# VHH binders against DNA primase DnaG (dnaG): the designs that were tried, part 14

Target 1, 371 residues: DNA primase DnaG (dnaG), of Nanoarchaeum equitans (q74mb1)
Amino acid sequence: MAKFAPVQYKYIIKAEFEIDGIVDREDIIGAIFGQTEGLLGMELDLRELQKQGKLGRIEVEYKRVGNKTIGTITIPTSLKAVETSLIAAAIETVDRVGPAKARFRVKEIVDVRSSKREYIRNRAKELFVQLLSKTAPDIEELRRELEEAYYSKQLIEYGEEKLPAGPLVEKSDEIILVEGRADVVNLVKHGILNVLGMNGINIPKSVVELSKRKKVTLFIDGDRGGELVLRNLLAAGADIDYVAVAPPGREVEELTNKEILKALKSKIPLEQYIKNLRISINNDENKEKYKELLSKVFDTKKAIVFDEQFNIIDEKPLEEIDKLPSAYGIAIDKILDNETYAKIKGKYQLILALDSNVNAQERVITLKDIQ
Short names: E, the ipSAE of ESMFold2; O, the ipSAE of OpenDDE; V2, 0.75 times the mean of E and O plus 0.25 times the DockQ between their complexes.

## First folded at step 3 (VHH)

Design f9 (from b4 with R100Q Y102F P107W Y109S; framework vhh_8fcz_2)
Fold by ESMFold2-Fast, scan of step 3:
Formats: structure tokens, C-alpha cells, sequence
Structure f9 (fold): chain B 371 residues (1-371), chain A 123 residues (1-123)
């Protein structure tokens, strides 16, 4: 600009919007400032930041399509990455422009100096590899770690157990239950604020009490650990209404916004989830082999280990279970308890037992699972 | 007062196509995201597809992605589900449903579930 000294901006926020009404640039900018006021505290108030020159002028480009206003906004900022990302997220909370319904979505945050940093990062890695035959740390990975640490401070503590929770847990009539703190951080980071996390030790009393007065969706990873969490919740007397599952091989703590919303929209009633589990076991091509192995071990007081083709490799009395070799799987003539599990933990991928009362990392199939 | 009326269901052979329609009345249709959900025989409700209040964004369940297309016409207050490459597993009663739209920081259940239309995929 000829009239002013150039300001060195570090980032440019680019967002798109759809507004269900005829509005002008001033209306849009006014809504952004007005609706974000107070959300990030006084130090990150958008009007004040613009007055201080830390936020550049908000540029708005739009077109009118029928009775709608559709376009983009561009916001330069001299703030650090964390503050810029918070401002970008705050802009997405703008849901009205005057009387009209509005939706804002950040498309990208451009690092104005990214091309030079990318060159330095890549070249430094090449030089380091030439010198030491090793890979340097990833700068983007470090940024993700710092952002996750920041968002963890936006969590509240819920109940006497001080469980990690989003700020809307008490106000929302629906609660999303997740397994751990990292899951809560990821959901809060993506705008899901009615989330409550559990510790991995026991089912907290606060979770059971909350489940009686709220509609509860249990949101679990795309692995077998979630089934055990559900069993423990039900045993503790929790009132679970729905189950949502992350894509196969994916963890809730790593899901994108679209993956989270798709999983939550694809939630199924608890009863149907349980029925689907039984149907899956019944349709498992290996179901008859599970039955055969459990039948062979039943009433023998022995354990049998087997390979991936379900061929028996070895067998020992239960007293000598710790002497059996590691293999694909093991079938035992008893209820899987903590004492027995301690002796076989980590040695098998599949455990077949008469019943189970253990939190096992492995897939466990019992007589009750095969009908 | 508020009504969602589904239509277009019927009997179709595997691999066939069908278009479902939902007519909305009694509320400001253009202010709500719209969804299709279905209930297979003996099972609970499952979400199939969603479309934003503006029509700008669409999402699909994994089981139907690439085969189904959701469309809306805000002037006619209609939402449609175009189904292709139908499978026997697609047999269900199909319902039209709204949600509250994007509520930043909160995910809520569907509102205004309709009466339904039966889709049967059978040889």
C-alpha cells in the first residue's frame, strides 16, 4: 500500500460462506466481529486485534444467487499459528448475518512464508541424511503436537473423578462418550463440545449417573477394544442409547471432521449393535472351527494352541499353560480370569474360552458368542 | 402442522434403480439440513445420506457411497434420493429427516422424522 508502511503478515485465513439472504460486505464483517466477541478472551478480540494492526482488513468477495449471498473472506494476520487457528475456528461459529442464517467454513490457512520454510525443511533433511543417514523431525508433526496440547486446556473437568470433557456436557441433552482424553481433545478440536471421556481403569460413577438423564452415544475406535468398553459400561449400569464406530483401523483421536460427523450420523441403537456383533460372529467363516476347538478342549482341563489354519500345535494341562508356545491362538477349558490372562497375555492373537471376565487386548470368543 | 411425506418406494430387482422423494411443509425448509435414514426389517434406524441446507455439501454412509445421490430443491421444498445398483441389503423403510443444521460444538439427534416409504430389493 502506497499510503501505509507494509505490515508483515505471517498467515492468511481463507474461508467460504453461504448466507440465506441479501447482505452487504459491512453486514458480514459486522457479524464476524459481533458474534466472536468474548469467545477467545480480551487479548484475542478481533476488533482490538485489527485496531492494533495484528489482523489485516477483512476482504470479502461475494456473488448473489437468488436470495443467497455466497463468497469468500480473506483475513491476514501477524499472529502466531496457534492464535491464527483459534481466530479461524471462531469465525466458523458465526451462524447468522442479521436475520439471515449463515455458515462459514475455513478452506485454508496460508503460511505466507511457507515456500521458504518448506525449502529449508526439505533441504535440511537431505543434508542431515547425507551426514548421518537419518531422518530429521517433522515440523508439521511438531505443530500438531503443540495444537493438541493447546486444545487440551479448553477441556473442563467433569464430576468427582475430574473426567476430561467438552464445555457443553451439562448443557447438551445428548452426550458423546469416548474412551480417553486424546479422543476428547480431537472431538473438541473439531467443534464437538458435548463429549465426555472415561479413564481406562474403571467406569466412573459420574458417567453412570449422567447416562441416566442424557441421551448417550458411545463413540469407539474401529477395533475390538470398544466392545469391552461397552460391556463394562453395561455391567456398571450405564444407560447407553447408541453406538458410533470409527472406520476400520482408525482411532477416534485421529479422525477428521468429516469422518467424525459421518460416524456420528451413522450411529445405531445399542440393541442393533449387539445383534450385529452376534450376526458377525455367526457369519464368520471360522465359526465352525471355533466351535470345534472349544468342543475339543471342553471338560479336558487343558489348553490347546493352534496356527492360522486352526491346526493344533500343542496342548498342556491348565496348570502348565505358561509353558505353551506362542502361536496364532489358544483355546482354554475355563473362564478367562485375570490370573490366567497374565500367563498368556501377548502370546496369541485369538483366545477361545468358556467365558471371560477380563479386559483383554486380544480377540476373545466365548461359548456364549457362538450359538 | 409440520409434515415430511416420503414417496417413490417399491419392488425392484438387484442392480436396479429407484428415486425416492420427500415433500416438506409447515417449516422453513431452506433453514434445515436434510437426511435420509432407513430401517431394514428387524433392525434399528441407520443414517444413509445428508445434504446441507444450501445444497453445497453432501455426505453418504459407506454402504451406499458411489451408488446413491442426494439432491434438494429448496423452491419446491423437496429432497430426493437417487438409488442405483440396488442390493438386497438396501431393503428397508426409508425416512426423510431433518437435523438442527450445524450447531458448533454440539451434535444432536434428528428432528421431524417422516412417515416412510418401503423399498424392497428382491429377485
Amino acid sequence: as target 1 above (371 residues)
Amino acid sequence: QVQLVESGGGLVQPGGSLRLSCAASGFTFSNYDMNWVRQPPGKGLEWVSGISYSGGDTTYADSVEGRFTIIRDNDKKMVYLQMTSLKTEDTAVYYCATDQGFSYGEWLSFDYEGQGTQVTVSS
Scores: ipSAE 0.005, ipTM 0.406, lowest interface PAE 10.4, mean pLDDT 79

Design g1 (framework vhh_8fcz_2)
Fold by ESMFold2-Fast, scan of step 3:
Structure g1 (fold): chain B 371 residues (1-371), chain A 122 residues (1-122)
Amino acid sequence: as target 1 above (371 residues)
Amino acid sequence: QVQLVESGGGLVQPGGSLRLSCAASGFTFSNYDMNWVRQPPGKGLEWVSGISYSGGDTTYADSVEGRFTIIRDNDKKMVYLQMTSLKTEDTAVYYCATDRGYSYGEPLFDYEGQGTQVTVSS
């Protein structure tokens, strides 16, 4: 294709930035080009200079610290000292990146000849380490383990139950509530620091108390377990404002940044979420069968087990629930609590109960669900 | 003066198509991510779609993915929402909004426009 002569950069502008928001490399570069446009006249427009090869590719290195993005930008230039200094000063006028406030400050302008030898020394060390490592599959697993350990150290313990939480859970007026520790680690890893995990079968007292003081978004997995967590929270008296749901079949702990942002932007008010659940259950072709089975067990102090066609296979008093055979489903004449769940966990695909206070892995339908 | 002006709404039959437009002025449009949000009758705001400041990344709510396409033209300071295979559930007032990023994990919107009504009815 086209043959281009190699450009010789004369200076490297190094600037530090602090941005009050979660932004990406592309956002930072766009703000630099956009906000400096026209400030130095057409002949020193950064975008045009880059097209002409007089400005090199802008390199951005950043770290997210809380809700801030902090880092450095590096800009190679083949321009003279005067023009380079003007461009450096113009960069300091950038005061926003997207919706976030930003501050840029030039740390140094380096003469390439002087820094080239220092760069060679440092880069040679880096390449040497890469040659020694010869990346293997087990090294990728080690990287994941180290990453998890690092982000886990950013967590705090919240409340008497020592719940896993992001460092801003107390300072923020809004919190994101998730099911477990792994969910907290994933959200913290992606810069969401006002997250609180419940890390247990029962709803912690600290969660209920905090929910009354904060605006709460419950962020649940895209499976049946997430729906049951919400029901248990409401039964415990927690004040939930919004519900965000991971994509079907996906767990919060495995979501990418893009999936997390999409789920949080798609959050719906609690009332709307409950309405949608009721519509879904009311349209279930088996709703009348659920009512029939719950009616048969109601006020009997018994549990009944049934097959996939909803035919009753066996029944026993609640005291002998653990003696019932495995089947498609079970209906119980009580509120599903942790003691009862421990006796039937893994034996049925469907549990019908008067109410529920547990995080069951099975589909649980209560009288409240079918009115 | 900062403003966003939505247009392109109207009455359309189920399965039809509409193209919504948002004209931005009073701020550096090319520095901001843009979103479309909607408010169905008697309900709260629902996020529909987002596009990065450069146009390189797009995201969609599950209810519209595969049916809607968000596009922007930074030279004209416009963002568009191409809607196809419209359903009665898509009936809402559609708003154009900038993205203020996250405040402690909550997405925030800035410069909400006046809106444009979309009615999908037979």
Scores: ipSAE 0.000, ipTM 0.399, lowest interface PAE 12.6, mean pLDDT 80

Design g10 (framework vhh_8fcz_2; at its last look DockQ between E and O 0.03; V2 from the best seeds 0.00; counts 0 for: pae E 17.3 > 2, unsure alone 64.9 < 65, placed apart)
Fold by ESMFold2-Fast, scan of step 3:
Formats: sequence, structure tokens, C-alpha cells
Structure g10 (fold): chain B 371 residues (1-371), chain A 122 residues (1-122)
Amino acid sequence: as target 1 above (371 residues)
Amino acid sequence: QVQLVESGGGLVQPGGSLRLSCAASGFTFSNYDMNWVRQPPGKGLEWVSGISYSGGDTTYADSVEGRFTIIRDNDKKMVYLQMTSLKTEDTAVYYCATDSGYEYGTLWFDSEGQGTQVTVSS
């Protein structure tokens, strides 16, 4: 009511009442003011405290049940704890509302500041997690964006698909083939000018045709997604001569000059790479466990989650795959596609699928890999 | 005329050491990065180590990291490979080689020398 009234209540009194009669809100509030008048002295008169803004408006919620009125009252106060407790006790002495008998019982006195401190603590934690999960600009990210913009001007477009390429792709007898545009930018930045990039899983016709007349080194990331790129290239009929692999857990787009040169100089013939890959899969002591789990999910339209000992922890229909807990591994009765991968990325160390169309960071084993 | 002449190979027991030398002539040695590559019996060429034209940067294959050290002397037009803790898998003919330079982005080795045989056997 005052022009500059403080909106800083310290406590909220919450009390329950039961009245043996049919009464209205005004009757209840009138009884509270009337029956407490003078009990706490003139200084703590409830009506005067409300006029001074030290007591907030009394909120009353009630329902009528037969000939009784039952409900709650809520009273905000800016007074100290002692005065607030005295007022709460005085309210409990209200024994009539008009002609009807009444009982009031204080349920709690809420410290508003304590509740706000708890809110701040919990909300600060939530906001901190959100801040960490957002792509906020940091200095290294901004540096990379500026460098990428500069070196992208050195790139040419190759073929009908306008693929990102270094300026010497056509002139050189040897081509370094990479997955994406960011890889091309990083290699060009480090002086590798005979590099050609692809558009992910779909192998461009220009890449296949160029590979038949050039010596091609496929340069893949140190994650297991690189194996999918090779498989797709070979399926498309590309003529790959060598494979170079980034250090484990490292992506071509982030490699230093020394790491790039070491990887390229350490390239191995395609046949040797395939032989090594087959030996790794065939000699895996868990190969039979992978087969068992894939057989178990096959034709079930489910996903199965398992621990490090290959014990099944949980299973759900594929439609509910996002509701499965994180664990050591997951087996799915479908081809691992981008939509499904987005739902399980980062939750498992091992993914077993019927086939894969995704460059996953996790180890992916398909039916074709274990045949 | 580019010429590279390797020397210093021999028979050594596992755990032993050898120092290989490469004498370069016919080009401006101090303008080119130098490499050591090897060919094990019945296998293809395998890159072992590289050193920048200035000698300021060195790189090593994972199989030899911590065991081999590449050094160059631009005044003498020499590149060396100091090999320690030798293993039977290090048995190969060793060649020194220039790379084609990064201007064309092509990485291959051009060795005109006969190489030097390293045999690690008990």
C-alpha cells in the first residue's frame, strides 16, 4: 500500500484451521485481527503491522465440507524471528470465528532467505552445467576459426561435387584423401597442397575416378570411425594405395605439423592395413561374445546394454534406446545411423550393430566385421 | 647430381648400439630435410626418422622412439642415426633420403645410395 513499501519479507507463517460453521474469508481475517488485538501489546498489533507494511496480506484458502470450513492461512512478515513466533502463537489462540468454534495450528514458519539461498545454490549449479555444455567462444576456438577462414581461401573446388581441395590435387601424381573440409584446411595450413576432402559417408564420384589415375593415401583419424570411411571407399570402387592414421584419439583436423608428417611418413600399404585389421578382429578373445550379443538382439527390434563381463544389464525397444543407462556397451538390432548415434554417443565404450553408416568415436563392431 | 652414401652398419647383438652415417653431395644439403628409412627382409620401405634442414626439429617412428637419435652436421654435409637398445625387428637395410619438399605436398624418399645393412642377431 505505501509508495515505497519494502518487498522484503523475512518469514512466512503457515497455519491450518478448522471452523465448525459456514464462514467467509472476511470472517476468518476479522477473527484473527479481532481476537489477537491487545494480546501482544500495541507494538505488535496485527492490523497496525499490516498498515506499516511489516505484515503482508493474509492469504486464505478454504473449502466447505458439510457445516465446516477447513483451510490454510499464509502470513508474510518482515519482523524478527522472536516477534514472528509471538504472532504465530497469538494466531493459535483464535478459538472462534463469529458464532462458530475454530482451531488454528501453525504448521511451519518459513525463513524466506534460507529458501532463496537454497534456490541460488541449486540454480547456480544448473547454470554452470549449461554454460559448460554450450559452445561459448573461447580464445583457442576463435583462433581456429580465424585460421580456418584465412586458409580456406587457399582451397580450390574439385569436380562436379565442388569438393574441398588443395591447389595441387590435379597437378600432383599423389593425393592425400581425407574425410572432411576441416582436415583439408589443416593439411593446407601445414603445406600439404595435394589434399582432397570428401563429404562424409557418401563417396563422391570424382574421388573414385581420381583414385584410378593417382596414387592415393587415405589419411584417417585415430578413432575407429576412420575404418568406416575406408570401407565405404572400397565399396564405391576407389583405388586406395596407402593408409595413414592419426595418433590414437586425435583427429586429422587438429594435428600439428610434426604429427601430420609423422603419420604420412608412417603410411602402410592398403593390403597390410586390411590384414592387420582382420587379425585384430579375428584374434579378439571376445569375438564369440560379440556374436552372441548380436545374435540375441537380431530380429528383436530391441537394444541390449551390457557390462564389462558381457552380462546383460537392461534392454528396451529401439524406440526407447535413449532411456537405457550408460554402461560398457550396447548391442542394437539395426544399422547404426546418425539419428541413433546421436541418442547413444558418449554413453558406451563399445557399440555392436548390424551395420554402420556413422563415423563413431567409440569402437563399433558389425556383423560384417566378425564374419 | 644428388648423391647419398650410407655407412656404419654391421652385425650387433640385441640390446647393442650402432651409429649410421650418411654423406651427402651434389645439392645444397642445408636446404633439405633428411630422413632415415629402412627395408626389413621381405618387406617394403619403412620410414624411421626425420630431421629438419636446420636440425631444430626431429621426428621418429613409434617403433624407434626413445631408442634412436637423428643428428645432422650441415658444415660436413652429414646425417647420422644413433641406434641404441637394438631389437631383432630392427634388422634391415638402412637408407638416408631426402623428401621431395612440402611445396608439392608429396612425401616420398629418393635414395641414390646402396644402403647399409644392419643385422641384429644373437
Scores: ipSAE 0.147, ipTM 0.639, lowest interface PAE 6.3, mean pLDDT 80
Fold by OpenDDE, look of step 4:
Structure g10 (fold): chain B 371 residues (1-371), chain A 122 residues (1-122)
Amino acid sequence: as target 1 above (371 residues)
Amino acid sequence: QVQLVESGGGLVQPGGSLRLSCAASGFTFSNYDMNWVRQPPGKGLEWVSGISYSGGDTTYADSVEGRFTIIRDNDKKMVYLQMTSLKTEDTAVYYCATDSGYEYGTLWFDSEGQGTQVTVSS
């Protein structure tokens, strides 16, 4: 796949919106064009500007929260600052999307030149580090250490746990959650400033709390380790909206700018990712272990909990499933239903069941899946 | 796997017309904006035209405005470029591309196809 960038802009308008209704992308975009038409004259008509190549495409990201639609829009322009500001202001006058009341607010107008300067600065640092590392036997390790030293100053500490984060983690309505400090450093290096690192597989309380307030994209490595992180997050009760995955075998900390952007652009909803994980069971190295555990509970009316090594920790009758301790996983001699799930939700990363009627956040493996 | 397959290129005289086609597969076509880009001989890639995911919005480079028309069929997962009044400077390999995102004010594109050669010559 070839990547190229033939179109450049001067400014990027970033706005957020809240709509008192369930709408789709087309509705939102239509409202923006429709309600701004004529407000600034023909010279600053959004559609006309797009035709002239002075306005880029409107990017819309959103999620549904209850009966509302909340999200952001991004509009690149090659216009002057004044004109861009006028357009931004016009966007804020949009007060309906279809039949629903709407509120738009411009968060910022990004000067691309400023962004480029930052890029140049960061790239220069990178090149400098590379130059210095040429004399070292372990160039890659030295490069990594020096990069961390140069970019760590841009990081902040978040929460009581003093987690590594980009400076905009609290200010942004959306955040990127990564596994560790090295990932944060790499993302910050490439201008992603709304990033938070968890510093391991133990899920900090602050991350869980933050996830309830913000739209979260989990950015994980292209390996099983990343998947484990997701499971831990879900087990801890974190609200994850999207999952981005590094290329197979790659770590987030080592990705290039373009790879990062590609991965984030290719993010998928959590539900879809979970489904994909279930489908991948055929290639799971632990498939035989799943079978073994399920075989142990089959026709016993018991629940068994087990650790990450698939050692049995405890077992109880199904009637006492709520008395079982938290662990890596649970195997139950039952079809997973809402009632049963309610008793075990958030306590396990893996659920082995005869079948499932529940859309669980945990990875659920059934007899059907392992046949 | 994402696939973009371009076709419809060829040799044409100045003032002539061509219709390029791009067949898309491996992704939810109707959710993505689509673009045509081209690479003239000895030059870098140049953006030509874009169309929104719904087909409701179209944009063109100044160099092709009024001469080229981009359309899409989401049911067929196709994007087309109707080229008219072709000029010698339109000679290039044409690619179908999806948006990959913005980087420091620059719109990036992903192209996975081999492209189709368009040659305008008398």
Scores: ipSAE 0.041, ipTM 0.415, lowest interface PAE 5.0, mean pLDDT 82
Fold by ESMFold2, look of step 4:
Structure g10 (fold): chain B 371 residues (1-371), chain A 122 residues (1-122)
Amino acid sequence: as target 1 above (371 residues)
Amino acid sequence: QVQLVESGGGLVQPGGSLRLSCAASGFTFSNYDMNWVRQPPGKGLEWVSGISYSGGDTTYADSVEGRFTIIRDNDKKMVYLQMTSLKTEDTAVYYCATDSGYEYGTLWFDSEGQGTQVTVSS
């Protein structure tokens, strides 16, 4: 009967590597043993330590990306902290796997007795000490901080931009798209796992590509900022199917479970949301000025540029639209298409056109919008 | 060892009724909100219903409101979904899920791997 003596590991060395070549597990392990041989003397030789049961099996996980091999290694050890640190340092000296250049970096040395449950308990103790000092935030704020730290560890990274995401983004046929990390954390906290965040206002390529193969619900804040996010997504070519809106004056990152679910169930098709925005334009205090400017260019084959007071600054035929100066706004006697938009993108804050086939970054008002 | 085990699915005809069950173990069930989520064939996850930790608050997707009832029994550590007036559009794999923190959040994945199949067909 074979006897298994349970080894009580004290530390786990976790390291990552990048290798400029295609290698397998045996090549990687062989390089680690071979290139550390003799560095720390026979008492800390890795092969000898493994024979003695003081070093666990080196576990290797790797992926082949192009002509490179990248991955991680995990080495359990029953040695003390100093010896473990010396072994970790020796592993970082490995610079070749077979003929290929390699880089190894120790990411962490984990104390086995320091589990994630232990982290949470220790963090809670720190927060309660802050509370007892009477200079700490109230207990609700401390609880919120602990929960944010706890749930952020459930996130995954999506795409080359390493976007914050819930774990079901790839598996699900539908995704919920939100503005940032805090929104993703809040949705994941409440059990919405097919969520993807965007980092900032610049629309990532991975979001656009994903939107073309999955059904997308854009979940935006309940105030004035949501229109800009949608416009930027559409200008980048994203395929948005639905829009969900947080309650008025509320941000997605602060919603309760009930508010999240109600907003998501109340999602509307993109076309309907755009229609609702056009109704809001009808209540714009400047709508008569928009009408006046559009009527001025109608059937003239020209474009005019105007300032914030709606005074005309310059006028040119549509063929010379690229020669018009930058200004507050432009009105054109045509349907805004990709060719025309390319010539005026970024020069104006407001575009008045007969209609639009383009999802522009700027505010676009058409005849349909003001009839 | 947080576990959520769904059961009670099956084949029903349109207009029929079915009751789904979710047995919870490995955590303090009464401290956590519970949800039902479904995945129709070839589609992404769709939230169905939620119930607060005490059972005092319930909420429903518009598509199921008035037809489905979520119920919990904290003594038995069970969540139920009573479904009536079933439609072919209700065909899906149904999962229960919790907002349970790090330990329980990682086991939400186990519910994805099991679930209970509901098929509404003539």
Scores: ipSAE 0.000, ipTM 0.151, lowest interface PAE 17.3, mean pLDDT 76
ESMFold2 (binder alone), look of step 4: mean pLDDT 80; pTM 0.823

